# Designs tried in a protein design chat: VHH binders against o13842. Part 40

Target 1, 320 residues: o13842
Amino acid sequence: MYETRDLTGNAGKPVDTNPWPNNSKIAVSFVVNYEEGGERSLLYEDEGFETFLTEAGLMPFPNRPVRERSIESCFEYGSRCGFWRILNLFKKHKVPFTCWAIGQAVEKNPVVVGAMEEAGCEVGSHSHRWINYEGVPPETEYEHIKKSVQAIQKASPSNSAPRSWYTGRASLNTRKLVCQVYKDLGLPQPFDSDEYNDDYPYWVADPLASKPGAEDDKGLLIVPYTLEVNDMKYAVAPGFCNSDDFYTYARDAFDVLYEEGLEGAPKMMTIGLHCRLTGRPGRFRGLQKLMEHITSKEGVWVATREQIAQAWSAKHPYKA
Below, E stands for the ipSAE of ESMFold2; O stands for the ipSAE of OpenDDE; V2 stands for 0.75 times the mean of E and O plus 0.25 times the DockQ between their complexes.

## First folded at step 23 (VHH; framework vhh_7d4b_2)

Design ff3 (at its last look DockQ between E and O 0.81; V2 from the best seeds 0.00; counts 0 for: pae E 4.7 > 2)
Fold by OpenDDE, look of step 23:
Structure ff3 (fold): chain B 320 residues (1-320), chain A 123 residues (1-123)
Amino acid sequence: as target 1 above (320 residues)
Amino acid sequence: QVQLVESGGGVVQPGRSLRLSCAASGFRFDWYAMGWYRQAPGKQRELVASITYEGERTYYADSVKGRFTISRDNSKNTMYLQMNSLKPEDTAVYYCAKDTHGWYSKSYTFDHWGQGTQVTVSS
């Protein structure tokens, strides 16, 4: 699975001249990462407070156990205010997003799952804790994956299990563990987004297959994510200094891909968001402007990642 | 808790054979590569053989190639080391070890050692 790298991809050739419904020239996937309540904290028996994607920027992890209430409360803003502000924008424009929800975060605020479902949004899984799973024992990660799926399903008014998976700070075991958990739970195989390497979905061998290409190899669909058209850049240096930086970058990415679509190569675009980041008023303006820009164009399909996965799989089934 | 229990060691004459077993518990045995180490008196612990989680690939130290065979039965959570044509230089405490990383590892790092079993080859 991770033993080899495909550095060629499609070799610059369009895979499909019409991959999306209604001859759309671009598929746009907004992703809302819901992490609030799943970040590191002594309260959750972690070794320290969260240092990743905070208002303080890059911080060294302390060499002693410390709680930082200021950081905790900033995360709380994401769940208390930012999330809802974002959701309302999408409702206003009648377009969906995909949420990657941390299981523990959902347990602490389950009302968000129902709200997203009501709005037509997809709720995927971000694992159970918002941590780095590199170095975590596989057995522990297995339980986290399982718990996240169960937490989301329990919070879902429709009892829906997440179909979209994204860990982010994954281990080399994550993809196979995810597939194993879903199999063990009797759920259909999810699609994976822990890749950043393409403008199209693509297939890899089923991690649970006896061998790649074997009879039991049903493939695993990859729907690539992005770390560049992502509001995480507000929390890194150099990064976005204001909402105009985010807007301009995302707009430019959209325009390029949209033009390529007009020229006969429709692709997908991903936009990554975090509740506590873009959800702040000073940064939210950028998302508003971006939404207006994207929705003003003809032939734009704003879709959930599940919808993209379905559309792609229908036209491009896995061939072992 | 990870447990590894070695057995099958003993005293044998040169040219004879022994079969070591390692009973594993406390973890998903079939997720991890496993290995055998040995430590002779006054020497450093050295890797003797290793086997992937599915048992498809094996590694052997040059000193034991052609004489030792590592295998595993995942249904029994047991790893084996068949030692043929034993030599006096094979005398050591043999340890069962578990890979730290799980399924995917290009460079296996072993830990969670058992108590070891003594193998003595003497005329």
Scores: ipSAE 0.510, ipTM 0.810, lowest interface PAE 1.1, mean pLDDT 94
Fold by ESMFold2, look of step 23:
Structure ff3 (fold): chain B 320 residues (1-320), chain A 123 residues (1-123)
Amino acid sequence: as target 1 above (320 residues)
Amino acid sequence: QVQLVESGGGVVQPGRSLRLSCAASGFRFDWYAMGWYRQAPGKQRELVASITYEGERTYYADSVKGRFTISRDNSKNTMYLQMNSLKPEDTAVYYCAKDTHGWYSKSYTFDHWGQGTQVTVSS
């Protein structure tokens, strides 16, 4: 799958069949990353403390073999407060999000899975730990993938396994390992979001097929994610200085895609959120404004990634 | 526990052929590239050949190119080295080796080894 790059996609041509329900002009996926408790720490025998997407920015001597309680405390705000503040906003507007949940984070605070399901949200997997999987031995990554699926399913009141997948800091093996774990567990193949390269879902060859295009190639649906309409930009430079920066950027991205949909090319948009970042009150204002903007428009479908995947594949089935 | 067991070595006259086998267990064989190394007395171990996890791409040292063929049967967890037109310089202990990286690596690090099988080419 990685021997070549697909630089062409649809070559700028709109797809010919609108898959979105009610002739919607845009499908909007809000994603809540639930990572708190999965991050690097000496408590988990990691080599140092977490330094990515934190309030402290660049810390002196990263990867030092110590705990940094102030960073851990900021993550705890996400699980204790930020998650609930965000969930309540989505309940108020009666629209769902997709969560990518870290398996270890779920194990340490399983109540969040039931809360999300009760609210109509999708709980997908973010693997077991919130770490960089490049260089992790393939069998270890396999076990992490499996543990994350099992942790989420165990915490689920409906005993539901995750259907959506995102690793983020993935290895070249990750996509095939994920598919292999799901097959070995007897679960339907997940929808993969470890791409950032299109405003449409699209099919790739099944990593488990004997070869691309073979009779056993059932395809793998890619539902792209985003690193730009994403509150991670509060914690990376150059990024958002305040909630108006987030709101304005996300609003403008929405408006561009919505206008393209009105002109006959309805697409999808993703908005990435982190409990410990947007869950802070000052940043949360930006999400509130964005939610009001999006939900005030006609022809907008705010959906889970599973719903988007199902609607897309029904109108655009894989052809091996 | 990763286990690699070589077999098929022996004493053979120059110009003859041998086929080595490597039986693998304790890991997911079809996840990794594999290689054959050899070590003659008093010399450093050298990579002889390697093969990708699916068997489609191979590498050969210049000293054996055109004479040796590496292959694998993932259904049997076995790798092979067909050694044709053997020369006295091919005399060595031959080792089966496993890469650490998985399916899509283009650069191999071989970190697990078998016990070796002796190949002796003499008149």
Scores: ipSAE 0.304, ipTM 0.701, lowest interface PAE 4.7, mean pLDDT 92
ESMFold2 (binder alone), look of step 23: mean pLDDT 83; pTM 0.843

Design ff4 (at its last look DockQ between E and O 0.91; V2 from the best seeds 0.00; counts 0 for: pae E 4.2 > 2)
Fold by ESMFold2, look of step 23:
Structure ff4 (fold): chain B 320 residues (1-320), chain A 123 residues (1-123)
Amino acid sequence: as target 1 above (320 residues)
Amino acid sequence: QVQLVESGGGVVQPGRSLRLSCAASGFRFDWYAMGWYRQAPGKQRELVASITYEGERTNYADSVKGRFTISRDNSKNTMYLQMNSLKPEDTAVYYCAKDYKGWYSKSYTFDHWGQGTQVTVSS
């Protein structure tokens, strides 16, 4: 795996069979990242405070071994207020999201898992910590993956293990380690979202198979994510200045894919959200506008990533 | 907790063969590439051979190509070095080494070594 790049994909070929239910013209996956309590802090024996996707700009002395309470306070807004504001919007519109939950964040605030399940949302895993896993020893990353699954399952009123997976800042070992953990726990292989490279789910070879195409190759379904239609762009440059920037970009991405669906090429779209970013009132208006736009259209299927994976797999099964 | 224990060293005459073993424990053996290093007196330690986690790809120093064969048995957590047609310049302490990065590293970084086994080739 990763010895070569797949620059071809489907080579622009349209799907022959619409995989989405009710002849929907687009499948829309909203994703809510729940990261609060998993970020870097001296409190958790990290080398410094969190600097990624925060309200603060660049610091003069990076990698300082101090706590930064202002940053921690901004994350706390996400768990205390932003998460609930976002959840209530989805309940009001009666559509689900998929959450990628950090295992440690769930351990520190387990009530969010039950709240999401009650609302019909999917709780997937974002691994155990919100850190860069490149350079983390493989056995350590294995234990983090396992801890995240166990933390989410323990917090789940239905005792459900996550079916969808996204690490984000992954190592080259991550995909195979995730599959290995699920196999060792006796769980079905998860749907992997650590790709950003297509408007369709697609199959790759099972990382645990002896080799690609072998008889033991049961495949792994990729359900791509996005760094483009993502509120992280409020906190990076060049990015979104205000909520209209987010709204108009996301709306235009939706409209392009929706129009392609009307012309016979129904695709999927992901919208990435963070509790501490879009959960702020001024930014939240952009999400409200987007939700009104999307839910006003006919032939739109707003679904969890598990639902999208199942619908796709039913029409496009793996061929080793 | 990572343990790498070399065995099979000894004194042999030129032209003879010797087989080294490395017993591994304390880690998931089949997750990592492995290698053999050697260090002769007054010389720098050099990589002799390396092998991928599954055993399919091997590399050798030019000085040992065609004479030495690296292999592994993942069911026994053991790596081997078959050394044929030994020469006096093969005299060294031989070390078993474990890669740090896991399955997909294209350049190995060996972070653990055994204590070594002496190989002496002389008449």
Scores: ipSAE 0.355, ipTM 0.721, lowest interface PAE 4.2, mean pLDDT 92
Fold by OpenDDE, look of step 23:
Structure ff4 (fold): chain B 320 residues (1-320), chain A 123 residues (1-123)
Amino acid sequence: as target 1 above (320 residues)
Amino acid sequence: QVQLVESGGGVVQPGRSLRLSCAASGFRFDWYAMGWYRQAPGKQRELVASITYEGERTNYADSVKGRFTISRDNSKNTMYLQMNSLKPEDTAVYYCAKDYKGWYSKSYTFDHWGQGTQVTVSS
């Protein structure tokens, strides 16, 4: 699966001159990562507190078990305040986002799933714990994948299983394990977003196929994500220093892609968000401005990732 | 708990054959590459052979290439080492090992060693 790399892609050629509904010039996917309650903590029998994407920036991981209540409480702001602030903005503009929810986080605050579903948002899976799965035994990761799917489905008023998958800090086993879990649960194959390498969705071989190209190879759809148009940059250095940095960067990305769409190459754009980051008032302003900018343009399709996946698959089915 | 149990060792004369077996339990056998190691007295443990999780690819130490064959039956959670044309230099404790990484690895990191089985080649 990862034995080779495709560094060519489409070789600079547009794949489709009209890939999106209503001749849209761009498909915009907002992603809200809901991680609060799934981060590392001694409370969850982890080795220490969370050091990734916090207000403290880069922190060394202590050589002894320590709880940092300040870090925990910052995550709590995401679930208690930030999430709802973000959700309300999307409701106001009548556009959806895709949520990648940590299973454990959903277990601790299941009301968010219903709220998103009511708002027309998609709830995907971010695995069960917000941890690095590199080095985690495959059997353990299998259980985490399974638990996350079950947690989200249980919290869903419609009993809907997540169709969008994104682990983030994935292992080389993650993609195949995800497909295996879904198969074992009797669920349709999800689409994968643990790639950052294209402006279009694309297909890879089914990880569960006997061989690539074999009769049982049904493909796996990749809907690329982004680490650059992402509010995670608020927590890295050098990164976004204020909401204007985020806004300007995202605006520029949108404008470039939008113009390319006008020229006959409509693509997709992803914007990554975190509840505890963009959800803070001082950073939230950037998202507000971005939303206004994007929605002011004609021919913009703000879509869930599932909608994008469906649209793409309809016009570009997998060919083994 | 991961368990690896070797069997099939013994004392044989040079030129004879032995077949070792490794019974695996406590993990998804078909997810992992497996390997055989051996340790002779006074020497370091060395890789003898390895096999991918699906059994399609194998690797051998130069010293055993052409004489030893590693195989596996995933339906039985068992790995085998067919040892032909045995030499006195093959005398060692043979260990079954499991890769830690899972499906995708070009270089395997073996762990969870069994207790080992003694192979003695002597005239």
Scores: ipSAE 0.379, ipTM 0.753, lowest interface PAE 1.5, mean pLDDT 94
ESMFold2 (binder alone), look of step 23: mean pLDDT 83; pTM 0.845

Design ff5 (at its last look DockQ between E and O 0.01; V2 from the best seeds 0.00; counts 0 for: pae E 19.8 > 2, grease 24.204 > 24.2, placed apart)
Fold by OpenDDE, look of step 23:
Structure ff5 (fold): chain B 320 residues (1-320), chain A 123 residues (1-123)
Amino acid sequence: as target 1 above (320 residues)
Amino acid sequence: QVQLVESGGGVVQPGRSLRLSCAASGFRFYWYAMGWYRQAPGKQRELVASITYEGERTNYADSVKGRFTISRDNSKNTMYLQMNSLKPEDTAVYYCAKDTHGWYSNSYTFDHWGQGTQVTVSS
């Protein structure tokens, strides 16, 4: 699975001149990462407080166990205010997003799942804890994957299991473990977004197959994510200094891809968001402007990642 | 709790054979590469052989290549080391070890050592 790298992809050739419904020139996927309550904290028996994607920027991890209430409360703003502000914007524009929800976060605030489903949004899984799973024992990660799926399903008014998976800080075992958990739970195979390497979905061998290309190889669909058109850049250096930076960058990315679509190569675009980041009023303005820009164009399909996965799979089934 | 229990050690004459077994419990055996280490008196512990989680790939120390064979039966949670043409320099405590990383590892790091089993090769 990770023993080799495909550095060629489509070799610059369009894979499909009309991959999306209604001859759309671009598929736009907004992703809302819901992590609040799943971050590191002594309350959760972690070794310390969260240092990743906070208002404090890059912070060294302390050499002793410490709670940092200021960081905790910033995360709380994401779940208490930011999430709802974002959701309302999408409702206003009648377009959906895909949420990647941390299982523990959902357990602490399950009302968000129902709200998203009501709004027509997709709720995917971000694993159970918002941690780095590199170095985590596979048995532990297995349980986290299972718990996250169960937490989301339990919180879902429709009892829906997440179909979209994104761990982010994944281990080399994550993809196979995810597939194993879903199999063990009797759920359909999810699609994976722990890749950042393409403008199109694509297939890889089923991690649970006996061998790639074997009869039991049903493939695994990859729907690529993005770390650049992502509001995480607000929390890194040099990063985005204000909402105009985010807006301009995202706008430019959209315009380029949109133009390519007009020229006969419609692709997908991903925009990554975090509740505690873009959800702040000072940064939220950027998302508002971006939404206006994107929705003002003809031939734009704002879709959930599941919808994109379905559309792609229908036209491009896996061939072992 | 991870447990590794070695067996099959003993005293043999040069040229003879032994088969070591390692019974594993407390983890999903088939997820992990496994290995055999040995430690002779006054020497550092050294890797003897390793095997991938599926048993398709094996590695051996140069000193045992052609004489030792590592294998595993995932249905029995057991790993084996067939030692043929034993030499006095093979005298050591042999340890069963589990890879730390699971299915995928570019460099295997082993831990969770068993108690070891003594192998003595003497005339």
Scores: ipSAE 0.549, ipTM 0.826, lowest interface PAE 1.1, mean pLDDT 94
Fold by ESMFold2, look of step 23:
Structure ff5 (fold): chain B 320 residues (1-320), chain A 123 residues (1-123)
Amino acid sequence: as target 1 above (320 residues)
Amino acid sequence: QVQLVESGGGVVQPGRSLRLSCAASGFRFYWYAMGWYRQAPGKQRELVASITYEGERTNYADSVKGRFTISRDNSKNTMYLQMNSLKPEDTAVYYCAKDTHGWYSNSYTFDHWGQGTQVTVSS
């Protein structure tokens, strides 16, 4: 798998049919990453404390085999306050998001799954721990994938397994392992978002097939994600300094894709959010402004990733 | 557990109307395409109408196009079939059906059925 790179995609040609409902000019996916409780800590037998994507992670904290309560406290803000603030905004605007939930985080705070389902949001999986899976033994990664699916399904009032998958810091084995776990559990194959390379969903070969194009190749749908229209940029340097930086960048990305849709090339867009980052009141203002901008436009479909995958697959099925 | 409960069937004269309802529970109704199938005695089930999760796209069998209208109310987890200008050949048990994730198999399929409601059109 990954032995070659697809540098071509559609070669700049728009897709031949608009798959978005109501002849929409853009499909917008808001993603909320729910990671709080899955991050590195000695409490969980990790080698040190978490330094990524927090206020404290911007500081020169050399990793040490200790707990760092200030970092843990920043994560706790996400689960205690930020998640709920974000959810309430989406409820008020009556539009959904997709959550990628860390399995261990769900185990430690299962109430968030029911709250999201009640609001019409999709709960997908972010694997079991919020760690770098490169170098994790394949059998261990398999078990993490399985645990995350089970944790989310158990917490789900509808007993629903996640259909949306994103690992983030994945290994070269991750995609195949995810598909294998779903097959072994008797679940429909998920769609995968561990790509950042297009404004359309697209098909790749089924990683479980004997080879690409073989008779047993049923395909795998890719629904790309983003590392740039993403509030993680509050936690990098140079990045977003204030909420207007986030708002302006996301608005401009939306406007470009919306205008392309008006000219006959309707695409999709993803906006990545983290509870502990955008959930802070000063940053939250940027999301509020963005929501007002997007919801004021005609021909905009704010949808979950499952909805986007379903609409795409109906008009653009895989052919091996 | 997926549960689909049809209602609204009955005996009517040709040319009259009926409205069928399908109450859904045990799954995220808003997320799935839905359909109506029918089965006349001694015949195979056939697709009558289908509707996407947002309600924007509908499809109809040629035999009912222009006479039947499928709709859904996601706030009530309910799908409807308005059947106008009924004919004796519409006599059948009507079933509510839930779609699978069609992208999984590169097509949409309907894999779960309700218990059915009888519609009889006779003079």
Scores: ipSAE 0.000, ipTM 0.142, lowest interface PAE 19.8, mean pLDDT 88
ESMFold2 (binder alone), look of step 23: mean pLDDT 81; pTM 0.829

Design ff6 (at its last fold request DockQ between E and O 0.77; V2 from the best seeds 0.00; counts 0 for: pae E 4.0 > 2)
Fold by OpenDDE, fold request of step 24:
Structure ff6 (fold): chain B 320 residues (1-320), chain A 123 residues (1-123)
Amino acid sequence: as target 1 above (320 residues)
Amino acid sequence: QVQLVESGGGVVQPGRSLRLSCAASGFRFDWYAMGWYRQAPGKQRELVASITYEGERTNYADSVKGRFTISRDNSKNTMYLQMNSLKPEDTAVYYCAKDTHGWYTKSYTFDHWGQGTQVTVSS
């Protein structure tokens, strides 16, 4: 799986002149990472407080068990205010987003799943804990994956399992473990977004196949994510200093891809969001402006990642 | 918890054969590479043989290559070491070990050692 790297991709060649419904010139995927309640805390038997993607920026992990209430309360703002502000914006514009939800976070605030489902949004899985899974025993990660899926299903009014998977700080075992868990649960294979390396979805070999290309190789669809058009940049230095930085960068990314679409190469665009970051009023304005810009253009398909996956698979089925 | 239980050791004359077994429990056996170590009195523990999680690839110390065969039965959660043409130099406590990481995080760093089984080769 990871023994080799495909550094070529499509080699700059057009993949599909019309990959999206209604001859759309671009598929735009908004992703809302719902992590609030899944961050590290002594309350959750962690050894310290969360140091990743906070208002304080990058910090060292504490050398003793300490709770940092300021960090916890910032995460709470994400779930109490930021999430709903974001959701309302999408409802207003009648477009969906894809959520990657941390299982533990969903357990702490399950009402968000129903709200997203009602709004036509997709709820995917972000695993159970928001941690780095490198070095985590596979059995532990397996349980986390399983718990996340079950938590989301339980919280879903329709009992829907997540189809979109994104761990983020994944281990080399993650992809196979995810597929294994879904198989064990009797669920359809998910699609994977733990890649950042393309403007199109693409297939890889099924991690559970006897070997790549074998009869039992049904493939695994990759729907690439992004770490650059991502509001996580608010929490890093130099990063985004204000909402104009985020807006301008995202706008530029959209414009370039949109123009390429007009020229006959429609691609997908991903925009990554976090509730406690973009959800703050001072940052939210950037998302508002971005939404206005994107929706003002003709031939834009704002879609869930599942919709993108379905559209792509329909035209580009896996061939072992 | 991870458990590894070795068996099959004993006292044999040079040129004879032994077959060691390792019964594994407490983890997904088929996810991990496994290995055999041995430690002779006054010497450091050394890797004797290793086998990938699916059993497709094996590795041997030069001192045992051609004489020892490592294998596994994932359906039985058991690993084996067939030792042929035994020599006095093979006298040691043999330990079963599990790779620290699963499938694609193969570090070939082994942990969770069993209690070991004594193999003595003497005339």
Scores: ipSAE 0.571, ipTM 0.830, lowest interface PAE 0.9, mean pLDDT 94
Fold by ESMFold2, look of step 23:
Structure ff6 (fold): chain B 320 residues (1-320), chain A 123 residues (1-123)
Amino acid sequence: as target 1 above (320 residues)
Amino acid sequence: QVQLVESGGGVVQPGRSLRLSCAASGFRFDWYAMGWYRQAPGKQRELVASITYEGERTNYADSVKGRFTISRDNSKNTMYLQMNSLKPEDTAVYYCAKDTHGWYTKSYTFDHWGQGTQVTVSS
């Protein structure tokens, strides 16, 4: 599967002049990462405390095999306050998001799944732990994938398994393992977001097929994600210093894609959020401004990743 | 638990053949590359042959190229080593080995071994 790279894509040509419902000029996917309780900690028998996307990530802070309560406390803000602040904003504007939910985080605070479903949001899976899966044994990663699906489904009032998938810090085995777990559980293949390389969904060969293009190749739909229009840039360098930095960057990205849509090339856009980051009041103002900007425009479809995947697949079925 | 059980070793005359088998259990056999190692008295273990998870690509030590053939039957969770034109220098304990990485690595790490089967080539 990873023997070559697809550097060409559609070679700059418009893919479809009207791929979205209601002649929409852009499909916007807001993504809320719910990771709180899945991060590294000695409490969970990890080798150290979490150091990625934390308030201390830019300062010298030697990692040691101890608990770091200040970092854990900042994650707890995400689950206790930030998640709800963000959810309430989306309810006010009557638009949905897709959640990347960590299975262990859901196990430790299952009420968030029902709250998101009730608000019309999609709960996707972010695997079971919030860790780097490179180097994790394949059977262990398989079990994590399975546990996350089961945890989310168990917490779901509608008994819904996640339809959308994102690992983030994935292994080379991740994509095929995810497909294998879903097959073994008797579930339809999920939509895969572990790519960052286009403004449209696109098909790849089914990792479980005997060979690409074979009769058993059902395809796998990729719905690209972003590390760029993403509030993680509050916690990495060079990044956002204040909420205006986030707002201005995300607005400009939206405006460019929206204008391309008005000119006959409608695309999709993803905006990545983290409960503990944008959920802080000072940062939250940037999201408020962005929401007002986006929802004030005509021809904008704010949708879940499942909705985007379904709309795209209906017009662009896989051709093995 | 990962279990690898070798069989088919024995004492043979130079120029003859043996076929080694490795029965695997406790893991998803078709997820991993497999290999055969050998260790002669007083020497370090050396990789003799390896085979990809689907069986389509193989690699051999220079000392056995053209004489040994590695294969696998994923339906039976079994790997084989066909050893033709055996030489006294092939005398060793032969170990079945499992890679740890999964499907898409080209750099194998063989961290699990069986108990080994003795191959002795003597006049």
Scores: ipSAE 0.457, ipTM 0.791, lowest interface PAE 3.1, mean pLDDT 93
ESMFold2 (binder alone), look of step 23: mean pLDDT 83; pTM 0.844
OpenDDE, look of step 23: ipSAE 0.474; ipTM 0.796
ESMFold2, fold request of step 24: ipSAE 0.371, 0.315, 0.377; ipTM 0.745, 0.716, 0.752
ESMFold2 (binder alone), fold request of step 24: mean pLDDT 80, 82, 82; pTM 0.827, 0.833, 0.835
OpenDDE, fold request of step 24: ipSAE 0.522, 0.515; ipTM 0.810, 0.809

